# Designs tried in a protein design chat: VH-VL binders against Small ribosomal subunit protein uS13 (rpsM). Part 42

Target 1, 118 residues: Small ribosomal subunit protein uS13 (rpsM), of Carsonella ruddii (q05fk2)
Amino acid sequence: MNINICGVLISKKKNIVFGLTKIYGIGYSMSLKICSKIENFKNKKFKDLTNEEKAKIENFINKINVENNLKTIIKENFKKKLNLNSYKSLRHKKKLPCRGQRTKTNAKTRKKMNHEII
Short names: E, the ipSAE of ESMFold2; O, the ipSAE of OpenDDE; V2, 0.75 times the mean of E and O plus 0.25 times the DockQ between their complexes.

## First folded at step 19 (VH-VL; framework fv_oberotatug)

Design i8 (from y2 with heavy chain Y102S, light chain S34H; at its last look DockQ between E and O 0.02; V2 from the best seeds 0.00; counts 0 for: pae E 6.9 > 2, placed apart)
Fold by ESMFold2, look of step 19:
Structure i8 (fold): chain C 118 residues (1-118), chain A 124 residues (1-124), chain B 107 residues (1-107)
Amino acid sequence: as target 1 above (118 residues)
Amino acid sequence: EVQLVESGGGLVKPGGSLRLSCAASGFTFSDAWMSWVRQAPGKGLEWVGRIKSETDGGTTYYAAPVQGRFTISRDDSKNTLYLQMNSLKTEDTAVYYCTTGSDTGYTYDYFQHWGQGTLVTVSS
Amino acid sequence: DVQMTQSPSSLSASVGDRVTITCRASQSIRSYLHWYQQRPGKAPNLLIYKASSLQSGVPSRFSGSGSGTDFTLTISTLQPEDFATYYCQQSYRYPWTFGQGTKVEIK
């Protein structure tokens, strides 16, 4: 039998730490962080999870996805600012807006982020 | 077990400032994301903003009406959350609640624990 | 911003009645919808998280359902202690927003 974790089917017989690595973007170190606060996590298999524990794991994974999406948006916005600086390399950088002016882009970029938990 | 106790509310004139405190106990404060939620008298709930745990970067996010006027901070050595409120307006009059989820790292975006609230009244 | 609209704004019901409160989001919030109960003069209490998960210590007469934009809180057999205002809250997009509340009056 399988359990569905964030849309990924994982054998209920697998240890929770190793089983979570089947989810894209989750390696062993991240899986260990996700599981580390669950009681008796070293010996716990997916068949042993309560509904509450499953929900906690899924919420943590969703937080990671939101954080990664936000990092990508910030990094892409930073690259755009660097490209603009390159075209205006003869101008003094004090004329540029403060880097913190991108809060609207981070929080209110609706087109680039359909899921927002921060 | 989990306790959140707000303090620092009171009467203040428009344009004034107040600092609210929230003393926390019964959970690992340094792992928790913390939020402020307010409720104007007779009105509904409004999220003010949140601060991440230091482990998650310690960054803040604010609702638009308070952006640039309010500052959320934390002192993990004292298990205390703060809300610095500047340039207060009459529409900031509310009970201010300190909130968190007790299972830090897993629960951050809904509020399992609430303080009793502290009233801030902004009027001439 | 995601606007959350609750229906009805208030209702009056008898002990033992089945009570249904709805919450509609202005755009999909998937299952990032949570329900709170607030008794007069008290702080809110979490009832339901992630649309349908019952918070520890909450009586089983409370249940939640829905996904996307339409969500329902159900009290299967209303009790006298259920006199309160109920709020939905979404956490899908910042700012996190609440519905305007539904006041449930016994009698």
Scores: ipSAE 0.026, ipTM 0.660, lowest interface PAE 6.9, mean pLDDT 82
Fold by OpenDDE, look of step 19:
Structure i8 (fold): chain C 118 residues (1-118), chain A 124 residues (1-124), chain B 107 residues (1-107)
Amino acid sequence: as target 1 above (118 residues)
Amino acid sequence: EVQLVESGGGLVKPGGSLRLSCAASGFTFSDAWMSWVRQAPGKGLEWVGRIKSETDGGTTYYAAPVQGRFTISRDDSKNTLYLQMNSLKTEDTAVYYCTTGSDTGYTYDYFQHWGQGTLVTVSS
Amino acid sequence: DVQMTQSPSSLSASVGDRVTITCRASQSIRSYLHWYQQRPGKAPNLLIYKASSLQSGVPSRFSGSGSGTDFTLTISTLQPEDFATYYCQQSYRYPWTFGQGTKVEIK
């Protein structure tokens, strides 16, 4: 069985701290912060959450950028970077490494990578 | 179609005991969180308690007036919900409804389906 | 415990009228508020769940709104079958509690 947390399905059997990391934009540190307001949160599973506790989690998450919102922000930031006349921007446009890496024999991954995936 | 059929109601003296049953059909009973709600004659609705699915731990919750006297249990093999009522009081007189409380991925579950209820009368 | 207070306790209306029932919680319950209809001699039926979501099969003339402490159930055009008692219920915190009910009677 699953629980829906801000549009993300998480197994009710999972620990809430670890389970929240399934949400894009929430790592372990952030998850700890979110769960810290819940009693005995370190050993609590989603199946044990009350509606009140779920609401606390959701309220916190709704105040931060996660999932599609975060992905959109990152994409937009990258587009802005590409529109600059900087060395890094030029390297990205040319699908080349931007940190001085060798390109004669290496950089196959970068050369094949689309801009939106960087 | 979801069906809930309560049984076991009747007349009992104060201090007595009674066991209600709710036969469920039309859904996966073993996954469902179930509740009891009662209604005294001419009065409003009162939540009695709920039980989670066994998969979710089978935890029970009770209203204060029935805490320690009533016990909710379930037999998933029989698709049956139970309410064991001990030390009954006159104020426990009510129609008792069996309700479902499950949804598909949310915990803010509500009473989506109700039985027709069974009357419990506690009188000397 | 979270106390739920409905207003009014009773009202008289005619077929075709717009009816509004309010429910107030003693503390914030976010959107964990549900509405039920009970006709005389019948079991309650779910109308609205989570403040504003219409239960499947319920006529669109029913609507719910609100968040936090104040909630409203609205019947846009009252029908003969709508004369009943309505209850709000919170599931935010245990124990779950109901409002005292609002009886909608024929004028």
Scores: ipSAE 0.682, ipTM 0.866, lowest interface PAE 0.8, mean pLDDT 93
ESMFold2 (binder alone), look of step 19: mean pLDDT 92; pTM 0.948

